# Ledger of designs, part 14: VH-VL binders against Mucin-19 (Muc19)

Target 1, 175 residues: Mucin-19 (Muc19), of Mus musculus (Mouse) (q6pze0r851to1025)
Amino acid sequence: STCHVYGEGHFRTFDGESYSFDGLCQYTFLEDYCGQENGTFRILIESVPCCENGLTCSRKVIVTFQDQNIILQDGKVTAVQTAESTDCRERSANLYSIHTVGLYLIVKLLNGIILIWDKYTKVSVILDPSWQNKVCGLCGNNNGDLKDDFTTRHSSVAAGALEFANSWKTSQECS
Key: E = the ipSAE of ESMFold2; O = the ipSAE of OpenDDE; V2 = 0.75 times the mean of E and O plus 0.25 times the DockQ between their complexes.

## First folded at step 6 (VH-VL; framework fv_denrakibart)

Design x2 (from s56 with heavy chain Y101F E106D; at its last look DockQ between E and O 0.24; V2 from the best seeds 0.00; counts 0 for: pae E 3.2 > 2)
Fold by OpenDDE, look of step 6:
Structure x2 (fold): chain C 175 residues (1-175), chain A 121 residues (1-121), chain B 113 residues (1-113)
Amino acid sequence: as target 1 above (175 residues)
Amino acid sequence: EVQLVQSGAEVKKPGESLKISCKGSGYSFTDYWIGWVRQMPGKGLEWMGIIYPGDSDTRYSPSFQGQVTISADKSISTAYLQWSSLKASDTAMYYCARQTFYYGSDAFDIWGQGTLVTVSS
Amino acid sequence: DIVMTQSPDSLAVSLGERATINCKSSQSILYSSDNKNYLAWYQQKPGQPPKLLIYWASTRESGVPDRFSGSGSGTDFTLTISSLQAEDVAVYYCQQYYSTPFTFGQGTKVEIK
């Protein structure tokens, strides 16, 4: 199953719901926390405007996976190990791999999640079937039901895309 | 039917500007990359660049960077290749082609019929 | 840039005989994560645009006759026409789409002997 965003916030969820939203905050694109304290990964996205007109020129992506932070920005990937980690970089190499093929940069996580980035506005995530009903965020909940794709951070179903997307802001102070 | 239809042949003089077009039909135009390929008379194929109509992300071959401009208008499912000032050496057949998506880039599966551009004084 | 080199430049083969075209890349175009070679073969007949024959080095495009086959991995690839037909007279090109620019080989002209 694949979720993607491109351009000025054109989204397609794992279940196939299409919507548009282009906020200027940081949003949870995909995670498995889903309101719980325990989780294993989080993918955040931020739109970077070209100018004052609000046109999106790029999309920054931050992947938190175990003790690793992977930042996709300015056409490059930067991996930052968290302070809590005492493992060497060699161990980190086993947690994820990064490759550039064709027009895309691909980040493959050990948990089977594949992130595809065109180094511009397009971000795609591919999930194995095993992730069914185990995720949440702007990509939806991947449960095969289009009717509840707009499940908010608060486990309610939003009436529209704006309410849905705003619920997934990482900070409510951002507007 | 999935197809790419290009604009007609052009006869120009050096220094003139030119914009040729490639219109897609039969598929979601915004979901596939459109590439441009040059073929000089009696020569091989040269990859010029590519554009994603969905967000207008454009990538150029270093050999063609700054020499041409690739653009697209997704509202009419059309990609463009343009020159600000043509040279005699720009004389060639120009093809647009659709690139499929699989784990990134794929092969050119659909091709336009080509646009012949002749530049002579 | 990845340089694609074909051999031979031209090939004359009798009808019904095997035609073999080679393509070499200056670096590996095998993606280890999906074990796929980012290599395509195209056929271009006189006065026509190129036509996709093979992608991922060995997968035939829909509608392509069985006599066409692609093989190879890493840096060395081969297009084989098991039994050359009259309609197979064309120039054949390999192309890598592993990294930009997506370069083509110089082409191989196949003619009937």
Scores: ipSAE 0.392, ipTM 0.799, lowest interface PAE 1.5, mean pLDDT 91
Fold by ESMFold2, look of step 6:
Structure x2 (fold): chain C 175 residues (1-175), chain A 121 residues (1-121), chain B 113 residues (1-113)
Amino acid sequence: as target 1 above (175 residues)
Amino acid sequence: EVQLVQSGAEVKKPGESLKISCKGSGYSFTDYWIGWVRQMPGKGLEWMGIIYPGDSDTRYSPSFQGQVTISADKSISTAYLQWSSLKASDTAMYYCARQTFYYGSDAFDIWGQGTLVTVSS
Amino acid sequence: DIVMTQSPDSLAVSLGERATINCKSSQSILYSSDNKNYLAWYQQKPGQPPKLLIYWASTRESGVPDRFSGSGSGTDFTLTISSLQAEDVAVYYCQQYYSTPFTFGQGTKVEIK
């Protein structure tokens, strides 16, 4: 299954629902927490505007996986140890791998999630079948049923994209 | 309509400089790569390189690296191909083409009309 | 660099008959993670710029007649014109966009017999 976003917030969920959402905050693109504390990853996105016209020029992507933040920004991928760690510990790069195909940057996570970024506005995530019905966020729930793809952070089904997408904002302080 | 419009034909002498242009219209210029393709008289297509106008990220074919400069001015939606010193062997048709990641093709979906460059004494 | 080799160099076909053009890459251009072949076919009529026909080896670009089809995977690809029309007289190019430098085949000229 593939989920993507591009341009001024044009989304297509894993189950094929298309919608537009032009949010300027940080949102959960995809996670497996889904109301529990025992999740293993989050993928967050932010739109980065061009100052000349205010339109989205790129996207920043933040992947929280294990105790690492993997940041896709300014055309590059960096890893940052989270503030949760207090021990001096050498990190292995085998938590993820980076390579290219065409002009895309590809980040493959240890858990089999594949993140595809064109270095600009287009972000795609590919899931293998083992993630069916185990995820949530702006990408929907990957359960094959379009009727509940607009499931909010609080497990209700929104009637429209605006309510759905705003429920996935990560901070109430924004907007 | 979405289109790429190239500058007109050029007749030059060896050693002269030249900058030809490719203006995009009808779409968001900074969201697409612009590539340059050479076609020598009676010959096939040769990929020269590609630029992302949003940040000027540029990739060259090894055959053309150091031979030409690819650039863009996003404020006027225009990409450029430039020679500092033309050679007779630069006589060819030059096309610009865009590549998209938005609409699913990822191939060169729109081509300019071509700019014929003739270099002779 | 990935070398793209087309065959034949030229092809004469009677109107209404089938034309086939082969393209071989020097290495696989199938990316296993997205299961896509990064191959395109272009048509160039005399005096005109190239026009995209097929992308991802087998997907027809919008507005392209259904007599054009692409097939193949990995290293071996085929463009088929199922019933040649007069307007199909052109040179046809394959191109890989799997990795830079993106490369074209040498072209196949299709003529009416």
Scores: ipSAE 0.304, ipTM 0.709, lowest interface PAE 3.2, mean pLDDT 86
ESMFold2 (binder alone), look of step 6: mean pLDDT 93; pTM 0.948

Design x3 (from s56 with heavy chain Y103W, light chain S99D; at its last look DockQ between E and O 0.56; V2 from the best seeds 0.00; counts 0 for: pae E 3.7 > 2)
Fold by ESMFold2, look of step 6:
Structure x3 (fold): chain C 175 residues (1-175), chain A 121 residues (1-121), chain B 113 residues (1-113)
Amino acid sequence: as target 1 above (175 residues)
Amino acid sequence: EVQLVQSGAEVKKPGESLKISCKGSGYSFTDYWIGWVRQMPGKGLEWMGIIYPGDSDTRYSPSFQGQVTISADKSISTAYLQWSSLKASDTAMYYCARQTYYWGSEAFDIWGQGTLVTVSS
Amino acid sequence: DIVMTQSPDSLAVSLGERATINCKSSQSILYSSDNKNYLAWYQQKPGQPPKLLIYWASTRESGVPDRFSGSGSGTDFTLTISSLQAEDVAVYYCQQYYDTPFTFGQGTKVEIK
């Protein structure tokens, strides 16, 4: 299954719901926490506006996976292990791979998640089938049911995209 | 049927401006890249650049950056190639082509019929 | 820029015989993550736009006759027409789409001997 966003916040969820949301804060694109405290990953996004017009010039992506913090920004990728509990001797080099080909930068995680970024505004995530019904965020819940795709962070079903998407904001101080 | 239809042949003089078009039909225009390819008389193919109409992301070959403008109007499913001041060396056949939707492949699976641009005094 | 070099520039082959076209890239276009070669082949008949024949070096596009095949890896690639037909008279181009700009080879003209 695939979720993607492009342009000025044009989303398509794993279950096929399309909506537009032009927020300028940081939002949860996808995570497996979903009301638990023992999740294993988060993918956060934020729109980076152009000067002068506020249109989206690029998109910053932050992936937390185990003890790794992978940042896609300014056409580049940086991996930081600041949350790592493993000392320098243990190198988890195969927890993810980062490659570029064609127009895309691709991050493959060991857990069956593939993140694809065009170094501009388009971000896509592909899940293997093991993630069915185990995720939440702006990409929806991947359960095959469009009726609850607008499930907020607090487990209510929003009537529209604005309420749904704003519930996935990571900081209340941003507006 | 999926197709790309280009605007007709042009005969121009050096210094004139020109905008040629490529209209897509039979598919979701905003979901695929559209590229431009030049073929000078008797010569091979040259990749000029590409646009994603969904977000207007535009990438140019270094050889063509600053020489032409690639744009799209997604409301009418049309991509454009534009010169502000033509040169005689711009005489060529210009193709638009759709790059496949497979991420990472970017092969040209559908081509327009071509627009012949002739620039002479 | 990745330079694509084809050989020969021109090739004359009898009807029903094998035609072989080579393409060499100036650097590897094999992508380590998916183990695929980002190489396409196009056919351009006189007065017509190019037509995609093969992508990922060896995968035939839908509707392309099985006499066309692609092979090779890394920097060295081959297009083979196993039994040349009259309608195969054309110029053939390789193209890499591994990294921008997505460069083409100079072309190989195939004629009937």
Scores: ipSAE 0.329, ipTM 0.730, lowest interface PAE 3.7, mean pLDDT 86
Fold by OpenDDE, look of step 6:
Structure x3 (fold): chain C 175 residues (1-175), chain A 121 residues (1-121), chain B 113 residues (1-113)
Amino acid sequence: as target 1 above (175 residues)
Amino acid sequence: EVQLVQSGAEVKKPGESLKISCKGSGYSFTDYWIGWVRQMPGKGLEWMGIIYPGDSDTRYSPSFQGQVTISADKSISTAYLQWSSLKASDTAMYYCARQTYYWGSEAFDIWGQGTLVTVSS
Amino acid sequence: DIVMTQSPDSLAVSLGERATINCKSSQSILYSSDNKNYLAWYQQKPGQPPKLLIYWASTRESGVPDRFSGSGSGTDFTLTISSLQAEDVAVYYCQQYYDTPFTFGQGTKVEIK
């Protein structure tokens, strides 16, 4: 299943729900924490507006996986290890891979998650079937039911896209 | 019918500005990249750049970066290629072509008829 | 930039005979994750725009005759016309779309012998 975001905040969840939201904060695009202390990955997104007209000119993506932070910004990818390790190079090589194909930058995680970025506004995440009903965020919960795609950070179903998206702010102080 | 229709032939002098157009029809214009290809007289094809009309994401070949401007108006399903100051060396046939999004056929499957640009003193 | 080099520059083949055009990329254009070669072949007849023949190195575009076939992988690719027809007189181009800029080969002119 695939989740998409593009343009001025046009989203399509894994289950196929479409909605629009263009907030200026940082949001949880996809994670497996889902209100629990134990999680293995988190994908955050931020819209970068144009200086001229306020439209979204780019989308910053931050991937946290294991002890790795992968940042997609300004058309580039950077990776930072959060913990000191003598074999960090070997560990990183086993945890993820970076590919450039055509117009896209692809990040493949060891856990089967594929992140696709056009170095601009388009971000896609591909999950294998093993991730069914194991994720949450702006991409939904990937359980095959469109009716509960707007499951909030608080495990409630929002009535609308705005409430849904706002629940996934990484900081509630951001407005 | 899916098609790209380009503006007519242009005869210009060095130093003049020019903007040529490529209009798409028969498909969702905002869902496909539009590329521009230059073909100088008797020469091969040169990839210039592409634009995604849906969000105006534009990518240039390094050889054409800063030399031309690619833009689009999705409200009228039209892509543009423009020069601020033409040179004699800009004399060529210019094609627009459609490229699919994501991992479909990323080749140019639909082509415009071409716009001949002649620059001479 | 990925450089695409075609061979030969020109080819004269008798009607009904096989025409073979080669295309080499300066680096591999095979994507290991999907096992696809990001290569296309185009046909351009005099006074006409290019026409897509083959994509993904070996997949024929809709409406393209069976006599056209693409093969190869990695850095070496071939376009084959199994039985050359009069209407096949054209310049043929390969193109990679593995990495921007999406560069073309220099072209191969196919004529009737």
Scores: ipSAE 0.347, ipTM 0.786, lowest interface PAE 1.7, mean pLDDT 91
ESMFold2 (binder alone), look of step 6: mean pLDDT 92; pTM 0.948

Design x4 (from c3 with heavy chain S56T Y101F, light chain S99D; at its last look DockQ between E and O 0.67; V2 from the best seeds 0.00; counts 0 for: pae E 2.8 > 2)
Fold by ESMFold2, look of step 6:
Structure x4 (fold): chain C 175 residues (1-175), chain A 121 residues (1-121), chain B 113 residues (1-113)
Amino acid sequence: as target 1 above (175 residues)
Amino acid sequence: EVQLVQSGAEVKKPGESLKISCKGSGYSFTDYWIGWVRQMPGKGLEWMGIIYPGDTDTRYSPSFQGQVTISADKSISTAYLQWSSLKASDTAMYYCARQTFYYGSEAFDIWGQGTLVTVSS
Amino acid sequence: DIVMTQSPDSLAVSLGERATINCKSSQSILYSDNNKNYLAWYQQKPGQPPKLLIYWASTRESGVPDRFSGSGSGTDFTLTISSLQAEDVAVYYCQQYYDTPFTFGQGTKVEIK
């Protein structure tokens, strides 16, 4: 299944719901925490607006996976190890791979999640069937049912995209 | 029916500007890349560049970088190829073509009928 | 840039016989993560736009007759027309879409002997 965002916040969820949301904060694109403390990853997105025209110029993506933050920004992918660890085997492990093929930069995580970025505004995530009903965020819950794709961070079903998307903001101090 | 319909043939003089169009219909225009391909008389195919209309991400072949402008207006499902100053060597058939949306596939599955551009002194 | 070289430049084949067109890339266009070769074949009949025949080196586009087949991997690819028909007279192009700029081969003209 595939979720994507492009342009001025045009989303398509894993289950096929399309909506627009032009938020200026950091939001949870996809995660497996979903009300649990022991999730394994988060994918966060931020729109980077152009000062002159107010439109989105790029998109920053932050992936928290195991003990790394993988950052997609400025056409580049960088990784910063966030865990306090001195195990050389752990540091040398390849937790992700990066390739450019066709028009896209591809980040494949060890857990099989594929992140696709055009180095501009388009971000896509591909999940295999093992992630069914295990995820949440702006990409929806991947349960095959459009009726509850607008499930908020607090497990309620929003009537519209604005309430749904704002519930996935990571900091309430951003306005 | 999925189709790309290009603007009609053009006869121009060197130094004139030109903007030719490629209108997509029968599919979600912002979900596919649109590429431009040149074919000079009696010659093969040359990839000029490509645009994603959803965010206007545009990539050019080095041979055409700075020589043409590729653009799109997603509100009317139309991509454009534009010259600011035509040369006689720009005489060619120009095709637009759609590339598939799914991961890593950029094969051109739908082609426009072509726009013949003739530039003569 | 990835250079695509076709051979032969032209080919004359009797009706009902097999036509074979080769395409070589200057570097591998196999993406190991998905095991796909980013290679397409197009047919262009006189006065017409190109038509997609084969993508991913061996996958036939819908509506393309089964006498057209693609094979090969890495750097060496082949288009085969198993039983040439009169309507198959055309120029055939390979194209890589592994890396920009996406490049075409120079074309192979297929004629009836």
Scores: ipSAE 0.428, ipTM 0.775, lowest interface PAE 2.8, mean pLDDT 87
Fold by OpenDDE, look of step 6:
Structure x4 (fold): chain C 175 residues (1-175), chain A 121 residues (1-121), chain B 113 residues (1-113)
Amino acid sequence: as target 1 above (175 residues)
Amino acid sequence: EVQLVQSGAEVKKPGESLKISCKGSGYSFTDYWIGWVRQMPGKGLEWMGIIYPGDTDTRYSPSFQGQVTISADKSISTAYLQWSSLKASDTAMYYCARQTFYYGSEAFDIWGQGTLVTVSS
Amino acid sequence: DIVMTQSPDSLAVSLGERATINCKSSQSILYSDNNKNYLAWYQQKPGQPPKLLIYWASTRESGVPDRFSGSGSGTDFTLTISSLQAEDVAVYYCQQYYDTPFTFGQGTKVEIK
C-alpha cells in the first residue's frame, strides 16, 4: 500500500482516503508508536513556503529509525546518528539505503518501508502487507477501512481533515 | 484520446523573444511530467528539461539551464517553452512529451507533433 | 551526465533480415531495488515525432509489433528487429531515464539494403 502527499497538501492515505491540508507546523506523516512508548520508526514532514507567494515550495522530511536520523531537505539527504558508535558507517549501511533514480530520491529502510521524495513537494511511502494496522499518522492506519483513516493521535476518529491533521502536530503549541 | 498538441511553426530573428506551447488532452494533465526535447536540423534528440504541472516543479538539463524557461498553466492543460532572446543556433524542432512514472520515472510515451523554430537574420 | 552511445551510426539490412542496434551507457542504469533498467527505445520516421517502442529495456509499448525486442542490462543494451519491414525505415534512439539529464543516444539510421 502507498501513501502520498503532493502540492499544496494533497494527501492520499494507505486506505485510499483523500483530503487536503497545508499546515505550517511539523506533523507526523507516519509512525508505529501510535500512543505507545514502544515504537521503531517515525516520519515527520514540514511544508516550506515560497518566499514570494506563500505556496508550498518544498517539503522537509525527517526519518527517525533506530539510532539514525535521515533528513530530506533542500534537495539533499543528510544522515545523523543519534548515538556514538565506532562502526556507524557499517551500521547505517545495514539500516537503510539511499538511491537517486530518475527524478526521485528513494530511502529504503531495513524494516521494509520505502520513502520516495522528488526533492520538492511530493512524498510517498510504500508499506508491505506486514505493516497492516500497525501504523498511524497523516497517512492513516492502513487497516483496509478508509472510514477510520482520520484516527487522531488520541485514538479518536476526527470528523474532518483539519481536526485530524492538527492532532498529528508534533507540538501542540504550533499553530 | 491522449494527445499533446503543440503550437505552430515560428520564424523569428535573433534577439526576439518566443514562447511556444504544448496542450495536453485526454488525461489528467497535472499528474504527469511534461518534457521538452530539442532536435536541431539533421541531428539527434536532446533532453532540455521537464515540468510537473501539478506543482510546477521544473528540472533543467545543465546545457539548457538559464537558456530557456519551462512553465505550465494547469488551468488550460498547457506547458510552455520560452526564450527571452533567440539565437540563430536555436533553430530546431522542439517536441513536448509526456513522461509516465512508476517507482521513479519512465519513458516518454506520448509526443507532440513538434514545433519548428527558425531563427535567421 | 550519463553518456549514451549507439552503434552503428547507420545500418542497411535486407527486407526480412534481422537488424541489430546496440546502445551503451557510460554507467549502469540498473536499479538494484526493482531490478529494472531505465532504458527506452524510440523510433523516429522522417517528418514525424519520436515514437516509444521499448521501455524498461525489454518491455514493448502497446501496439508495437512483436518483431521489435529489447534486451540487455547494466550498461549494454540491444534493440532487435527480427524481420525488417519496409515501414521500419527510421532513426532509432536509446534513452536513459535513470538520472537527469535523461540523455539520448546519437541515433542509428536503419535503411533497406
Scores: ipSAE 0.723, ipTM 0.886, lowest interface PAE 0.8, mean pLDDT 92
ESMFold2 (binder alone), look of step 6: mean pLDDT 94; pTM 0.958

Design x5 (from s56 with heavy chain Y102F, light chain S99D; at its last look DockQ between E and O 0.44; V2 from the best seeds 0.00; counts 0 for: pae E 3.5 > 2)
Fold by ESMFold2, look of step 6:
Parts: C-alpha cells; structure tokens; sequence
Structure x5 (fold): chain C 175 residues (1-175), chain A 121 residues (1-121), chain B 113 residues (1-113)
C-alpha cells in the first residue's frame, strides 16, 4: 500500500482517499502509536514555504525510529542518534539504508517501511500488508475502508479534510 | 486508448521562438512524468529532461539546461517544450514520452508521434 | 553520466534466425535494494516513434511478441530476437533509467540478410 503527498499539500491515503491540505505546521504523516504508548516509529512532515508568497517550495520529513532521527531536508538526508553511543559498530548496524535511484531518494527502514522523496515536494511511504490496521496519521489507517480514512488523532471521524488534518498537528503552539 | 498527441511539424528561421505541445489522453495525467527526447537527423535518441505535471517539478539533462524550457498545464493534460531563440542546430525530431510516477521509475511506455522542427534559412 | 554502449552498430540476419544485440553500461545499473536492473530496450521502425519492448532488463512489455527477450545484469545486457521476422527491421536502443540523465545507447540497426 502507498500514501503520497505533493505540491501544495495534495494527499492520497493508503486506502485511496484524496484530499488537499496546505498547513504550514508540523504534522504526523504516519505513526504506529495511534493513542497508545507502545509505538515504534513516527514520520512527521512540514511544508517549507517559498520566499514571501507562502507557496510550498519543498517538504521536510522527520523520521523517528528507535534511537534515530532521520531528517530529509534541502535535498539531503541527515541521521542523528537520540541517545549517547560510543560504539561505532552499533551505528553501522544499518538500521536504515539511503539510496538514490531514478528521480528519487529512498530511505528503507529495518522495520520494512520504505520512504520515497523526490527531493522536492513529493513524499511517498510504502507499507507491506503486515502494517494493516496498525497505523494512523495524515495517510489514514490502512484498513481498506474509505469510510474512516478521516479518523482524527482522537479517534473520531471528521466530516472534512481540514478538521482531520489539523487534528494531526504535533504542536498547538503553531498557527 | 492511452495516447500522447504532439503538435504538428514546424518550419522556423534562426532566432525565432517556438513552443511545441504534447497532450495526454486516456489516463490520469498526474500519474506520470512527461519526458522529452531529441533525435537529430540520422542520429540516436537523447534524453532532454522530464517534468511532473502535478507540481511542475522539472529536471534537465545538463546538455539541455538553459537551452530549452519544459513546462506543463495539468488542467488541459498538456506538456510543452519551448525555445526562446532557435538555432539551425535545433533541427530535429522531438518526442514526448511518459513514465510512471507513483511506484518509482519505469521505462517510457507510451511515446508521442513526434514533432519535426526544421530551422533554416 | 552513465554511458551506454551497444554492439554491433548494425546487424544483418536471415529470416527466422537469431539476432543478438549487446548493451554495456559504464557503471552498474542494478539497484541492490529492489534487485532490479534499470534498463529498457526500445524498437524504432523507420518513420515511427520508439516503442518499449523490455524494461527492468528482462520484463517484456504487454503486447510484445515472445521472440523478444532481454537478459543480463549489472553492466552487461543482451536483447535477443529468437526468430527474426520481416516486421522486426528497425533500430534498437538500450536505455538506462538508474540515474539522470537517462542515457540511451547509440542504436543497433537490424536488417534482413
């Protein structure tokens, strides 16, 4: 299954729902926490506006996976370990791989999640079937049912994309 | 039927501007990249560049960067190749072709019929 | 840039016989993460646009006759026409789509002997 965002916030969820949302805050694209404490990853996105007019010029992606923060920004990828470690062999354990092929930069996580970025505005995530019913966020819940794709952070089904997408904002301090 | 239909042949003089078109039909235009390929008389194929019409993300071969402009209008399912000032060396056949957007790169599966551009005297 | 080199430049083959075209890339175009070779083969008949025959080095496009097959991996690739037909007279191009610019080979002209 695949979820996409591109351009001025044009989304397509895992279950095929399409909507537009052009918020300028940080939002949960995808996570497996979903109201529980025992999640293993989060993928967050931010639109980066172009100059003074506020159009989206790029998209920043932050992946939290185990003790790693993987940041896709400005055409580059940076990995930062969130806990102190002096063992370089632990860092070389290849918790993720980063490659370019064709028009895309690809991040493959050890948990089988594949993140695809065109180094511009397009971000895609691919899940295998083992992630069915285990995810939430702007990408929907990947349960094969379009009726509940607008499930908010608080487990209610929103009537429209604006309410749904704003529920996935990570900080209420943002406008 | 999935098609890419290009604008007709052009006969131009050096220094003139030109914009040729490539219209897609029979498929979702924003599911694909549109690429441009040049074929000089009696020569092989040259990749010029590619555009994603959904957000106008455009990538050029270094050999063509600054020489042409690739653009698209997704509202009418049309991509364009444009010269601001033609040279006699621009005489060639120009093809558009599509490539799958959502699942990574695949080869060019559908090609336009070509637009012959002749720049002379 | 990845350079694609075809051999031979031209080939004359009797009807019903095998035609073999080679393509060599200047670097590996096998992407280890998905284990696919990012190589395509195209046929261009006189006065026509190119037509896709093979992608991912060995996968035949829908509607392409079984006599066309692709093989090879890494840097060395082959297009085989197992039993040449009259309608196969064309120029054949390989192309890599591993990294931009997506370069083509110089072409191989196939004709009937």
Amino acid sequence: as target 1 above (175 residues)
Amino acid sequence: EVQLVQSGAEVKKPGESLKISCKGSGYSFTDYWIGWVRQMPGKGLEWMGIIYPGDSDTRYSPSFQGQVTISADKSISTAYLQWSSLKASDTAMYYCARQTYFYGSEAFDIWGQGTLVTVSS
Amino acid sequence: DIVMTQSPDSLAVSLGERATINCKSSQSILYSSDNKNYLAWYQQKPGQPPKLLIYWASTRESGVPDRFSGSGSGTDFTLTISSLQAEDVAVYYCQQYYDTPFTFGQGTKVEIK
Scores: ipSAE 0.357, ipTM 0.737, lowest interface PAE 3.5, mean pLDDT 86
Fold by OpenDDE, look of step 6:
Structure x5 (fold): chain C 175 residues (1-175), chain A 121 residues (1-121), chain B 113 residues (1-113)
Amino acid sequence: as target 1 above (175 residues)
Amino acid sequence: EVQLVQSGAEVKKPGESLKISCKGSGYSFTDYWIGWVRQMPGKGLEWMGIIYPGDSDTRYSPSFQGQVTISADKSISTAYLQWSSLKASDTAMYYCARQTYFYGSEAFDIWGQGTLVTVSS
Amino acid sequence: DIVMTQSPDSLAVSLGERATINCKSSQSILYSSDNKNYLAWYQQKPGQPPKLLIYWASTRESGVPDRFSGSGSGTDFTLTISSLQAEDVAVYYCQQYYDTPFTFGQGTKVEIK
């Protein structure tokens, strides 16, 4: 299953729901916490507007996996802990690996999750089938039911994209 | 039929500005990258840069960064290559080419016919 | 930048004979995750734009004759024309699209002996 966002906040969830939203806050793109204390990963996204016209010029991504923190911004990747490699195109650690292939930067987590970033506005996440019904966020819940893709942080189903997306703000003080 | 059609040959003087075009047809223009390739007379192919018309994401070769501007107008399925001030050394054939959108990047499968740019005093 | 180096610069081959062009990359262009080589071969005839022949190092583009084949992996690649035809007279280029800039080889001119 694949979830992706691109451009001015065009989303497609794992279950195939399409919606548009381009807020200025930080949002949970994908996680497995889903209101529980126990979780293993979190992917956050932020839109970076163009100074000249206010359009989205890039999308910052923050990946938290175990004790690792990976930041994708300004066309670059920054990781707290990475194994040094002679190949700058492939960085590896015990918990994740980073690859640059063609126009994309790829982060592969040990848990089987693949994050693809074009260093601009396009972000995609690929999940193995084992992640079915185990995730939440702007990408939906990946349960095979498109009707409940707008499940909010509060485990309710939002009526619209705006309510849905706003529920996944990392800070409610942000508007 | 999928094709890229480029604008006609240009004869310019040093210091003049120029904008050449590449129009796509027969496919979804916004779903494929458009690249520009320079070929100086009697020389090989040089990758200049690419643009994704869907969101105007543009990538340049370091050798051409700041030397040219690549843009696109998706409403008319057209990509552009422009110079603010031409030099004699800009004399070359310029090709646009389509690059498939896939997991990563792929090869240039469709090419324009080329635009000959001649810059001389 | 990844440097692509072709050999030879020019090649003269008799009709019906095998033509072999080599291309070397300054670093590996094999992606370990998908086991694909990000290499393409192009044919350019006089007065024409380049034409894609091979992609992913060994996959023939649609409409390309069977006599054209690509092989190799990592840093060393080969384009083979099993039986050279008159219409095969052209300059051939390899290109990597593993990393930007997507650099080309310097080209190999193939002529009939």
Scores: ipSAE 0.467, ipTM 0.811, lowest interface PAE 1.2, mean pLDDT 92
ESMFold2 (binder alone), look of step 6: mean pLDDT 92; pTM 0.946

